# VHH binders against HTH-type transcriptional repressor CarH (carH): the designs that were tried, part 33

Target 1, 299 residues: HTH-type transcriptional repressor CarH (carH), of Myxococcus xanthus (q50900)
Amino acid sequence: MAERTYRINIAAELAGVRVELIRAWERRYGVLTPRRTPAGYRAYTDRDVAVLKQLKRLTDEGVAISEAAKLLPQLMEGLEAEVAGRGASQDARPHAETWRESMLAATQAYDQPRVSDVLDEVLAALPPLKAFDEVLAPLLCDVGERWESGTLTVAQEHLVSQMVRARLVSLLHAAPLGRHRHGVLACFPEEEHEMGLLGAALRLRHLGVRVTLLGQRVPAEDLGRAVLALRPDFVGLSTVASRSAEDFEDTLTRLRQALPRGLPVWVGGAAARSHQAVCERLAVHVFQGEEDWDRLAGT
Key: E = the ipSAE of ESMFold2; O = the ipSAE of OpenDDE; V2 = 0.75 times the mean of E and O plus 0.25 times the DockQ between their complexes.

## First folded at step 13 (VHH; framework vhh_7xy4_2)

Design r8 (from q3 with S52N G55S; at its last look DockQ between E and O 0.70; V2 from the best seeds 0.75)
Fold by ESMFold2, look of step 13:
Structure r8 (fold): chain B 299 residues (1-299), chain A 121 residues (1-121)
Amino acid sequence: as target 1 above (299 residues)
Amino acid sequence: QLQLVESGGGLVQPGGSLRLSCAASGFTFSSYAMSWVRQPHGKGLEYIADINDKSGKTYYSDSVKGRFTISRDNAKNTLYLQMNSLKPEDTAMYYCARDKYYWYRGGMDSKGQGTQVTVSS
């Protein structure tokens, strides 16, 4: 089975250990020997992250690092037994509800350390796509709707979204680079909702697609320039925030005009679904569901 | 095994009403956003409406806004679509679907077998 790996920056974030300390621990105490990717970066496994977490726990409790390293074999034997039991989970949704509820409650209390702890637990237990689909995305949607209705403040929404964004960027860094098809992904002009775009990028990377992320609020002219330089196989656009049909049509018309004819253009997000007829008239594909991932990726 | 079973379709004259139901089983219904989609004969799938899992917030396509109402009863694991002021253009197979948070909110991962709605002109 394929082994999930992380770059050192992501491993550092997951374990709560500074990159400089990880490198020092490797060289000075020999506590782990990560393999290298074809691109030359150190590749840290889930086991490597678990080792780092144990070392951090012991050193935070005052154990000298040299002594903590001597304890690792016994600690890792117990941890490997726990991981083997957790890796056999078939149904994560009931447990995912518990994680989501815990993070929401912590968010309401402005308890940033607790949100961080639960996020670390989720990412230790689930593969990246399952973590995003079953925990992170539902939480972000719930929080966003509560913010829109006034039952959460902007500060509470930002606390969660910024922490989730940091983890998602780390997951993207660790994802395979992709060796087939090239997609350029961007948000609509004036679209600030980035999380859907990042989630789509993560999924496409795991389907083997090379992804160039342009991010939020990409004007049509700038997208056109980027596409001419990059010559991708397709463009994927995120449009989440509510828009009138007139505004959506004006914006999509400018986008379509800025992009080469014959280049497949896909739009995803709630606004795209709401205005499907406009997309079809402008020869833009609307993302509808699961089978469209394979169409988009060409698999 | 996930099951979504639609019912309530039939033949209706223009201007009439129908109420579609969808019985859900095999998953935690209250944890998923749900949607209705339709497929006119010989055409692709068309999004109609969706409703989130907790807050009950609803969203509609331009083509049905103001005429159709989506609702859910989490205690009964049932999704509903109230369809008023029906037009011949509404003739299609109607599917109940379970949503996943693709592109934040914008995609289904499963749908039922469908129920036919025919609006005679």
Scores: ipSAE 0.660, ipTM 0.863, lowest interface PAE 1.4, mean pLDDT 85
Fold by OpenDDE, look of step 13:
Structure r8 (fold): chain B 299 residues (1-299), chain A 121 residues (1-121)
Amino acid sequence: as target 1 above (299 residues)
Amino acid sequence: QLQLVESGGGLVQPGGSLRLSCAASGFTFSSYAMSWVRQPHGKGLEYIADINDKSGKTYYSDSVKGRFTISRDNAKNTLYLQMNSLKPEDTAMYYCARDKYYWYRGGMDSKGQGTQVTVSS
């Protein structure tokens, strides 16, 4: 089902906020980035309406709009957590598994339209981060393992991966713009699996981090040049593919050398996890889990 | 409430073996990848091994590969770590962890209270 969208007048009515105020909030504080219809009109989602309701609530409580805007990501996380918490008592896991199975079956049948339909259903039902964590990332991991075991073909893997990627890119585009901290994210020079990186980017954006995403197969020298130009607060590297410890060390050494001394470097992925000792020797941080998101975000 | 309770730690001589267990509750155990991590005294967390929720495929860090074996019993909601050929360097607090697919199987969202493993002559 196509995500239900509302014109600004309807969104205003639903949220109890004047149209002029919505426009002002969008312009001044960037709290909403509504999609445009082909005709050029703003199209507001249920999420957008929820944001407007929260801002109204806060401002009605006497909170300055500038402060409310800053709190919005946390509130939305809370709302998402409440919605997820009210929904979290119902172990959305059964649904998540059903969606994954459906997409996998469709993939095996080379039914691209069915994969697309299920993806749309997932994204309509779940917040972006939850959709990624509970459905998309597990699906891709499963697809990867099945490919490796020979139960899925390269074509099947590509079919589903490309579709998921497209959705993730869309989610990134719709994510809030970061303001306080800047991270440059890239895959290892020979790494082709970028989905972990995209997921990290999505989460960091939702944490209020500005993200420059360079993508897959980024040469060390080019990364160095980009970092010199952008002067980020940190670099995040993704490495998923299995490598020898020696190859990993060689590559990471090259990357570390290409980057400014003192710049925090983080590495995430299965390969990084397996070669943690190498990372430690090179004074590179290995992503471990939930707490490291806050560290990356500087909160 | 999510709970992970580790057991089986203790004192062992170099070259010895231990089997750790982790009892999981408060979530659908069979639907999550699980991992073992450890923390030596005064050091950071170190990944050891993980096991997939569906395929049961196992992965290991370089430091324990060939010596440790991770396994799971979904019917018992229990994760295991068989540790053989233990070395003094293996001395640490060992934690059972629930994994999420952060960075494409690169992260955990929760861990237990831990069980102490000490390898000493």
Scores: ipSAE 0.869, ipTM 0.942, lowest interface PAE 0.6, mean pLDDT 91
ESMFold2 (binder alone), look of step 13: mean pLDDT 83; pTM 0.847

## First folded at step 14 (VHH; framework vhh_7xy4_2)

Design k1 (at its last look DockQ between E and O 0.43; V2 from the best seeds 0.00; counts 0 for: pae E 2.8 > 2)
Fold by ESMFold2, look of step 14:
Structure k1 (fold): chain B 299 residues (1-299), chain A 122 residues (1-122)
Amino acid sequence: as target 1 above (299 residues)
Amino acid sequence: QLQLVESGGGLVQPGGSLRLSCAASGFTFSSYAMSWVRQPHGKGLEYIADISDKSGKTYYSDSVKGRFTISRDNAKNTLYLQMNSLKPEDTAMYYCARDKYYHWYRGGMDSKGQGTQVTVSS
């Protein structure tokens, strides 16, 4: 069947590249060789548009066009292989920013149906962990920071966070239950922010770990009683809200004392990273990155 | 593909200053939170600071708070660490890192560079 083609103005619009720049790139670097239609117009294929998008991306990232052109053969080989077999979910970051911007704009306009539509699009396009890592968590961080600074109201923050939370809970209910190692996950006693904990639970279950999720504001003594009954292989704690080193140490000391000394205890969240030395003194592990998930999962 | 290239390390006397840079390529820099971590000789990685992708919200470890400043230039795909009032215990290999969001605020490094050595001694 006939190959789909575009005239230069449509190709420019699709790729986000000015027409004169397309012509300059073709002329000076030979990155495109569009065919002519019988009427004499340049005809750009879907591949040509993909080339333009790659050049635009690289140059927006600061790569000189001459260097981007040198990289193009390898990039196009990979892209063509992706189209043939692996799909759009492998390169979600550029679209992730678009989704986040759309949801933020809808939030600012109090357009709850639009936020819902974009969330559904994200979850249809991406696996759950990728959706969380690349779209949902960054959005929640951005919204939280805007709320803290006063550039979003409580109503706007609620609009987006309520909907995201509902989706995360649904994803967690659908996630594998896990059969190996047992983790008990809770927020710090005074901690009300649970969305990161839900993300951690989701990730651990996808790694095969059995997770008992206790949620927010779990008092240290109650956590200790739960751990004694459940006999987990580790405890994972989330602490997000900023606090002084002294308050953090006092709280973590109570938690450590309520838990068996030999039981591995992990803490994640921005507050834990800020007070890493306190965690080390109390023999509590701090989440630092991807390598830690494998240690928790026993893989 | 993904590259993080640190520069600006060197030898400095106690009380001195250095500015580290990290040139990022192979990913959409403005879509990721970024951090600095360090590794003193014979020790594990120590978190130093991080900065959000959009708002510029920063967090610092207790060990550097008030002395170090993290910043970024999304147009230039560059992360910076201004280090003031340097102490001998700041001697370490310093790495630029890309963060992945695992919790509400963020955290959790998924990539780091080759590092740049900072040595603070007389």
Scores: ipSAE 0.459, ipTM 0.777, lowest interface PAE 2.8, mean pLDDT 83
Fold by OpenDDE, look of step 14:
Structure k1 (fold): chain B 299 residues (1-299), chain A 122 residues (1-122)
Amino acid sequence: as target 1 above (299 residues)
Amino acid sequence: QLQLVESGGGLVQPGGSLRLSCAASGFTFSSYAMSWVRQPHGKGLEYIADISDKSGKTYYSDSVKGRFTISRDNAKNTLYLQMNSLKPEDTAMYYCARDKYYHWYRGGMDSKGQGTQVTVSS
C-alpha cells in the first residue's frame, strides 16, 4: 500500500507545529527530509509527523531545538516502534489472541520451550509496549484468573510468569534511560506480584522517565530511605492482592508517613482501584488508565 | 471506530434504583475487560466496577460494593450496571470504559464513552 503522505499544512496541523517552524527545523537542523512530489511540494509521512510531534514535545518541555534534534535518533527508535505499532494494530489483534492461546496451551502442557518460542515470535513482531499491552499482560491476567479458579496449577502459573518476567526485564534493559523526570517504583510491603510494576516501568521509560525499580515486598521504612537518598519527582506503588479497606489504609498510611511530605505518590493495581476513597484521604493518586501516563511523565 | 454509548441515566430519589447500559461497537467486545467509572461534578474519575473478559469475574470499589452489579452480554455487545440503594453521593456522570492490562491482574481504562448523568436527589 502506498505510504500515506501529507502536505506541510496538514502535517503541521497533525503535529501541532506551525509551518514556519517546520521549515526552520528542516533547514537549520535537518531533522526531516521529506519527499517531494513531482510538482516539487514536500510530502510528509506518518513518520515525519511523529518526529514533529516529538520535537514539539521536547521543545515544549524547555529543551532547546538543537538538543532535541540530537536526541531524535534515540527517540525515533522508540517512535518507529510506536508508529509501526499503530499501523499494525488492526492486523495484530488476531495474532495477539493466537499467540496468547498458543502460550496458554503450551503452559497447560508444561511445554516451556514452546512458550519461549512464542514469546520470541511476539517480541520479534511487536514493539515492546505493544507486546506488553496486547499479549503479555492479557496472558498474565488470564493465567492469574485461571489459577485463582483452579484451572491452572501453581506450577503452570510459575512456568509462564517467570518466562514473561525475564522478557520484561530484558525489554526494560533495552528501553531508553530517561532523564527529564525521575520515579521510584515499588510494590507494597506484602505484595509479591511485580509484573504490573514492570509494565509500568517499561511504559515510563519509553516516555522518557528515569525509573528506579525496587521490586516486590518493599518495606515502608526502606522505601523512605531510598526516596530520601534518590529525591525522585514521584513514587509509584503497586498492589494487586485483595485486602480489606482497613488493612489497605493501614499499609498506605505507613507508606505515606515514610515518604516526604508533598512528594506525589501514585498507586496502581486491582487493590488500589477498589480502595480509591482511602487513597484520596491520604492524598495518594490512583492510576486509572492511559491518561495518567502523561501525568506521571509530567507532560 | 471504537464506540461506547452509555444510556439509562436520570433523576432518582435516594434509595431508588437505575440500570445503566453501554452499547459497544468497533472492537471485539468479548475480548476486553470492561469497567464502569464515574465523575462527580468538580471531582476526578472514580473507578466503581469491572468485569473480566475471560472468567466473567466481577470486582467493585468499596463505595458501591453490595449495591451495584456489573454484568455483560457478549452476544449483544452490551455492558450493564445495576444500581440499587442509590445515595446522593452517587450523583455523577457515569462512563463505560474499556480496560487495558496495564497491571498484572487488571488493567486501566484506555477508552470511555460520552457518559450518562445520574442524579440522586430528594
Scores: ipSAE 0.435, ipTM 0.758, lowest interface PAE 1.4, mean pLDDT 88
ESMFold2 (binder alone), look of step 14: mean pLDDT 84; pTM 0.860

Design k2 (from r1 with Y102F; at its last look DockQ between E and O 0.28; V2 from the best seeds 0.64)
Fold by OpenDDE, look of step 14:
Parts: C-alpha cells; sequence; structure tokens
Structure k2 (fold): chain B 299 residues (1-299), chain A 121 residues (1-121)
C-alpha cells in the first residue's frame, strides 16, 4: 500500500504547527526532508507528522528549537519503539490472528499461493521482528501442534513451514550485519526444527550481533571445529524436540566438551527449558525470555 | 496495561498441596501461551510449566513433572498451577508469565509480582 502522504497544510493541521514554522524548521534545522510530488509539492508522511508533533511538544515545554532538533533522533527512536510497541501490541493482535487463521486455512486447503499472499501482506504491514513474534512463530507452533495431534498432515506442515522459512531467510539477509560481538548459532545434532534458531538469529542481528548460522543437525565435533576457527564470543544452541533427560544430558555434555572451556554457551528452545537443571550442571545458560536477548547481545 | 496477579501461595508441609492462581488483564489472555516460573531465594529463574494458547497442550520441567498441573480458564482470564507432593526444594517465589514464541515456546516476555510458596516441616 502506498504510504499515505499529506500536503503541508494538512500536516500542519495534524501536528498543530503553523506552515511557516514547518518551513522554517526544515530550512534552518533540517529536521524534515519531505518527499516531493511530481508537481514539486512537499509530501509529508505520518512519520513526518510525528516529528512535527514532537518538536511542537518540546518547544511548548520551553526547549529551544535548536536543542529540540538535536534530541529528535533519540526521541524518534523512542517514539518508533513506542509506536511500534503500543500500536503493534493492541491493534496488531486482531490482525495477527486473522493472518494466522488465513494461512492456516490456506494450508489446510493446500493453497500455497494464498499462504504466500498472506505472508507478503504480513511482512508489508509489520516490522520483521514483530512479524516473526506475533505471526510467524505462533503460526508454526500451531501448525506443529496440529500435526502432532493428527489434524494436519506432514505435507500440510511442510507446505507452510517451507514458505515461512523462505521469508525468514529473506528477512535475515536484509537484517543488519552486526557489530563486534559474534555468535555461532546451531541446532542440536539431531534437531531438525530450525525456525526457533532462525528467529533468534534475526533478533540478534537486529541487536547488532554478528551471527554465523550453522542450521539444523550440527554434529558436536563439527561445531567444535567451526568455533575454533571462528572464535566467537558465544555459542547459541537450539533444541525443540522433546527428549529424555538422560539423552539431553548426554548430548549437551558432548557439545560442551567439543567447545572451548570458558566460552559462554546458551541453549534455547522448549526442550532446553524443560531440562534446565541439566543445563545448569553443565554451566550452560538457558534462554528464559526477553531479558536474555540483551545478555546475548552484551548490552 | 498488562497485569498478572498471582495468588494462592503460603506455607505448607512436605507432601502437601497448593493451588496457585493468576489473574490476567490488559491483554487478550486466550491469544497467549502462558507459563509458570519460580525463583528460589538467591537463585535464578526456573521454568516450571507452560500451556499452549492454541491446543491447550501442557509442558513441564523435569523437576515438577508428575506432581504439578498447569491449566487455564480463558473465560475467567485465569491461569492455574496445581501443586501436589510438595518438597522443600519447591520453596520459591512463583510467577505467572506470558510467553512469546521465542525459540519455539522457549521464552516469556512478562511476569507478575509473584506469590511465595514455602515448603517446610
Amino acid sequence: as target 1 above (299 residues)
Amino acid sequence: QLQLVESGGGLVQPGGSLRLSCAASGFTFSSYAMSWVRQPHGKGLEYIADISDKSGKTYYSDSVKGRFTISRDNAKNTLYLQMNSLKPEDTAMYYCARDKYFWYRGGMDSKGQGTQVTVSS
């Protein structure tokens, strides 16, 4: 959908700022660079209007416009986060459910084109992380549970999983490359479910972490060799499929032994969470939730 | 505003039972997987159990499997934890948590203020 744009008079009205003041702010402080229509008129976006509102608020509070302009990037990051947080949390939920239902129905009907179309709609409407957290990951979990219960066939599960994977890989390619902190991410040697890992990779990339993604079913010895070569700051392991505590411990022990001593090792996934005591005994960190993303990122 | 309010904690003897409740508000309860976590004094958070928003399927940690039961009532926006055969090692602050599908049901994004459970003779 074409981004909604406003003429300067409408933007002024929406923001509660005089047109002359908008022009002055643009000229003097470069706070806005509105697009121009083919006819040469300024076209203001909702974002632009938000900027104007913020500037107005600050100036109304007695902040000099020159100072407000300097603060604007930080404020906008906060606003974007808040708008992304507030607007995304309440209003996107009904939409998220609708999208999931649509894709599920399409999956049941073996309608791959419809699944694709809905995915495109989701990714056009939501930021990557939000799309993943609110739509893609829940969908896949639901699909998995339905398959397990026998309400979806293997073919149906594969149909939707492959489609989602392709989009997720695209999102990863488009994500920031990362900074100085480096993580190697891999699934357990027998783990085939990689979507959780891919989601983690996406999150870490957006947090500025360099990620080497090794994918599913990575043997312990091979992981060790890779880590020796790459010398990452941490290793992230994914395990989703349920296994006995004994099998889990054996596998994790092998993995820990293959990795350098002192290297932080993280494990995430439903299986890891269920075997937390084993992880603790092996000095492996278990991913618990939102706060651990910052820990992984080193922030 | 998202709120999770735990209740039902207390002092119980070893072998006893407790039922915890969590009243949820400020979000569509039925649309989220929910979990219980606990934190013993001086220790980190420990996952206990979670329940799916989709199928209602339940999952448990090794430490509580067979003793604890997680359930939910979507009409009441309430999460429950039935705890049987309690042990001293179950002593902790218990939190109700809203889950996100991090790592495929691997994480939470919010938790309540908690309710204290103490198992002692």
Scores: ipSAE 0.870, ipTM 0.942, lowest interface PAE 0.5, mean pLDDT 91
Fold by ESMFold2, look of step 14:
Structure k2 (fold): chain B 299 residues (1-299), chain A 121 residues (1-121)
Amino acid sequence: as target 1 above (299 residues)
Amino acid sequence: QLQLVESGGGLVQPGGSLRLSCAASGFTFSSYAMSWVRQPHGKGLEYIADISDKSGKTYYSDSVKGRFTISRDNAKNTLYLQMNSLKPEDTAMYYCARDKYFWYRGGMDSKGQGTQVTVSS
């Protein structure tokens, strides 16, 4: 079928860009090369309208038109890729989002067998780290946030978190033991959220690090005793629950004091990122992203 | 393929405001937590804020809490940072970043090219 085209007034209406501005952009920056009709009028395609919408959005948000024009080809390619992804058949190839939605719905219905079935499907389809990163961790965060807001009950949260914990423990048991570097991993004192620690342990084991996992609610003095006995290459600490800057600093000070001065100490989790300046003052590394795994693993 | 395009930076006086935006493409924006990080000249990256993919729950570093507001529009694939009460120490290159759920909640796997914010008299 013939491609839809529009005169400039209609293209302007569709894109939300004044005719005068379309002409100015066209002549100054060459962002459009519309076809001419036999009568000599400019004809704008649906793609031309999409280009105008993107330019309008970027310039409304403060991007100079000259810079927006340079970025437009990549942005249009990305938009087309997103549309193609949505338009491709997805009923024969589950995506991470579909699995998460299925587990959430099952959780809302207290349907633990269904949660188990979907978890089995995920773990059969994805490598352990990808399953954790793309499905399990996002689900746990979403469920926790819904529980916090009151749209899920404690029982619903526990139902899914206990199932996921069991699978993470199994994955960790099956992971390589690691022979490069030795890390001791623990949660902060008073920290009940273990799932982030288990995920970090799993990741480090797959990078070849030997991990001693101490788990939840490790008092600073006990951590110190364990470190003296184990003599690890580093300590990794998980801190997820929100804390005041004062409480965080008090706790981290006690932890730092319990550990040897030269021993690298890393802190991960939302509270660590929120209180980054405190970590810096106490000579504690804050986990910021994917690049930090190599530093932790010593590679 | 994956692209994060920051905009809205510029020169402002202390006490001023700016609104940064980030156009995301090449991935399913609504499936990822997103964050802003910054890098002052000659310094390391500093975490600013992040926002959950579904619930919109937000987290902030101590250095910006109460002054900056992160938000997202999943229909437009766009992340925002409203910066108020700007200080000279906020001068930095600001990056939009895609997050992963490392340690339960935190850590970027990709960032954009950045937009410069300069706060000076």
Scores: ipSAE 0.652, ipTM 0.858, lowest interface PAE 1.7, mean pLDDT 84
ESMFold2 (binder alone), look of step 14: mean pLDDT 85; pTM 0.874

Design k3 (from r1 with Y102M; at its last look DockQ between E and O 0.43; V2 from the best seeds 0.00; counts 0 for: pae E 2.04 > 2)
Fold by ESMFold2, look of step 14:
Structure k3 (fold): chain B 299 residues (1-299), chain A 121 residues (1-121)
Amino acid sequence: as target 1 above (299 residues)
Amino acid sequence: QLQLVESGGGLVQPGGSLRLSCAASGFTFSSYAMSWVRQPHGKGLEYIADISDKSGKTYYSDSVKGRFTISRDNAKNTLYLQMNSLKPEDTAMYYCARDKYMWYRGGMDSKGQGTQVTVSS
């Protein structure tokens, strides 16, 4: 019979263990041997998630991970019984879609209080990163695309986006300050879409990275001056709006020329993925997926 | 259990066409952006295209823009890639992938087993 599996990011969310700790525990203590997909990515089972939860609980209670691992045989027996009980749906996706539908309907009616109420429900029910990934960012993309197609007005789009932005700023203010590695995050020159940059900042902060967030529409020359003063470990750039390959290359060339050649530069967003070859020619890293967060965070 | 099953690959002459399909199960397909990525022999993964969960907004890599079309049918939990004007450099293993909105758009968190596309003269 088929067994449900998860990528490391979902396993981390379900278990309450940071991705970096899961990898460290696997490497250093051998507590899991997850299967690999044909493409080489790790696949974690419900049993693996249950093991991670128990290891986290024991280590939070002061048990050394090496000692916690010795308890696994008896924990595994009990976990098999508990995993069967956890086979009931714990996926937040039915609620996430319901929340997004509620906010969209409220937006269509210009019902700002209702949008606010649903946002509060989401943030009370989900950890910040899960709320962003599963509800806020998909909603903003959907609303923006409906505006582009003409099924929502600009006023409706702004109503939602400004409410969500306020919540993201609050989440960033409350996020950990970061104590390791320093990233400077900015949007491309003339790039107005900042929500991806805010989401990336939030995630990096929760991975322990110190983030200096410069925001929207940062000219290449100003970025260069900031980087010389701040001396970060990397620069992260967001570019979402569609650009021709020529415009993208011109802009990225100006950005790269303004920055030290040895400084790692990452770009994220739809335009970056579309122009991957340009990024490679200019020695700029393109954000491609979940595992790249570990590379950015230095885990 | 998340499952993504690609099909429709095969051998084709340069200039030909293929249509790839991806059957999705084990998650709410209509709630996720989806993408296609490929891996040429001996190379890393290359992004091809993605499509949003509801509105069908699409993005394409420069290497395939104008030749490939991504689409989805949320009622059938299926993702498609129509590949036209195929070139030998399109030869690769093609993977269907589930995305998150990690930089407001695009960021693979899972992918399938793949289907081979070979363009040979």
Scores: ipSAE 0.573, ipTM 0.830, lowest interface PAE 2.0, mean pLDDT 84
Fold by OpenDDE, look of step 14:
Structure k3 (fold): chain B 299 residues (1-299), chain A 121 residues (1-121)
Amino acid sequence: as target 1 above (299 residues)
Amino acid sequence: QLQLVESGGGLVQPGGSLRLSCAASGFTFSSYAMSWVRQPHGKGLEYIADISDKSGKTYYSDSVKGRFTISRDNAKNTLYLQMNSLKPEDTAMYYCARDKYMWYRGGMDSKGQGTQVTVSS
């Protein structure tokens, strides 16, 4: 069957990219080499349209087109693997699960090099946010639950967590710096689980938010001083470890008191979710899901 | 297409029990953590319970802990919520939600149409 082809206008519409931009990308970066019709017109394939969509996605995420162009071969290999795999269920989920299983097995075997290799594969195949949401965060949650149940040792947990953290920090470093809105992000004073916060930081950076990341175990008074100095638009707090409602309320009260009146405060994490009523009483916003990213970003 | 269809809601007296069900389709159910959330009339969404896709570990809000039980049957692509010792304050629209590991189990990406639970004498 003759491969379906599109004129540039149709390809542009399908990809959501302006025709002029397509031409520029082709000329400057050689990202596409469309076939020409006998009449001399460019004929774009479904593959070409997919490439354009990927480039658009990357550029929308703040990646320079020059860098996106360099990543395209890897992305396309991933896409082709996906398409070859898409004859089965469209959900990249099988690959994500495979990667997680591989890393878990490697972790159990104390095989740090193998964990590293799989991480590299994941990050080569998936955009940063997708990598985090579909592979890294689920892996860490699984690792945590296994540790709690005694099926993984502390050393095994640390091995994989440290490796994932390093990759996540790298992703943050590569993320857009943010422009207009500024958020200060910190964990609760006794909270050691930082990965949720790092993920939030990554998401916010990609939404164009300037982020000051203070990390784990930030005392309330110190947070207050930092916020006074930085004058952010909001504060994001992370709490994951389970605590009593009373302890949670005491801690959050202290945090709220240390912060300027009227400053929006957000709390995320499993613990925050379980203590939503306390947060509401203290006029603190609880992160609930996808819609709240836009609220945090002010969009 | 992702679908979540809640059922089992209704009118019940204080102290009564209900069991909610959620039929999931359009995605690999066993690969996702799932949650129940509720929305009282005129109020915002409230998280009530979630269950892990990995270990099956369950978590609960303070408001329902000890009274509600979340469970799942992966073979049937169904999520359940057993609600005991119901109170008037439990009156709300109840939603089944698919969770993502946003902010370490802090977020949902989709929810169903909901089923109404009314607790009244």
Scores: ipSAE 0.826, ipTM 0.922, lowest interface PAE 0.6, mean pLDDT 90
ESMFold2 (binder alone), look of step 14: mean pLDDT 85; pTM 0.874

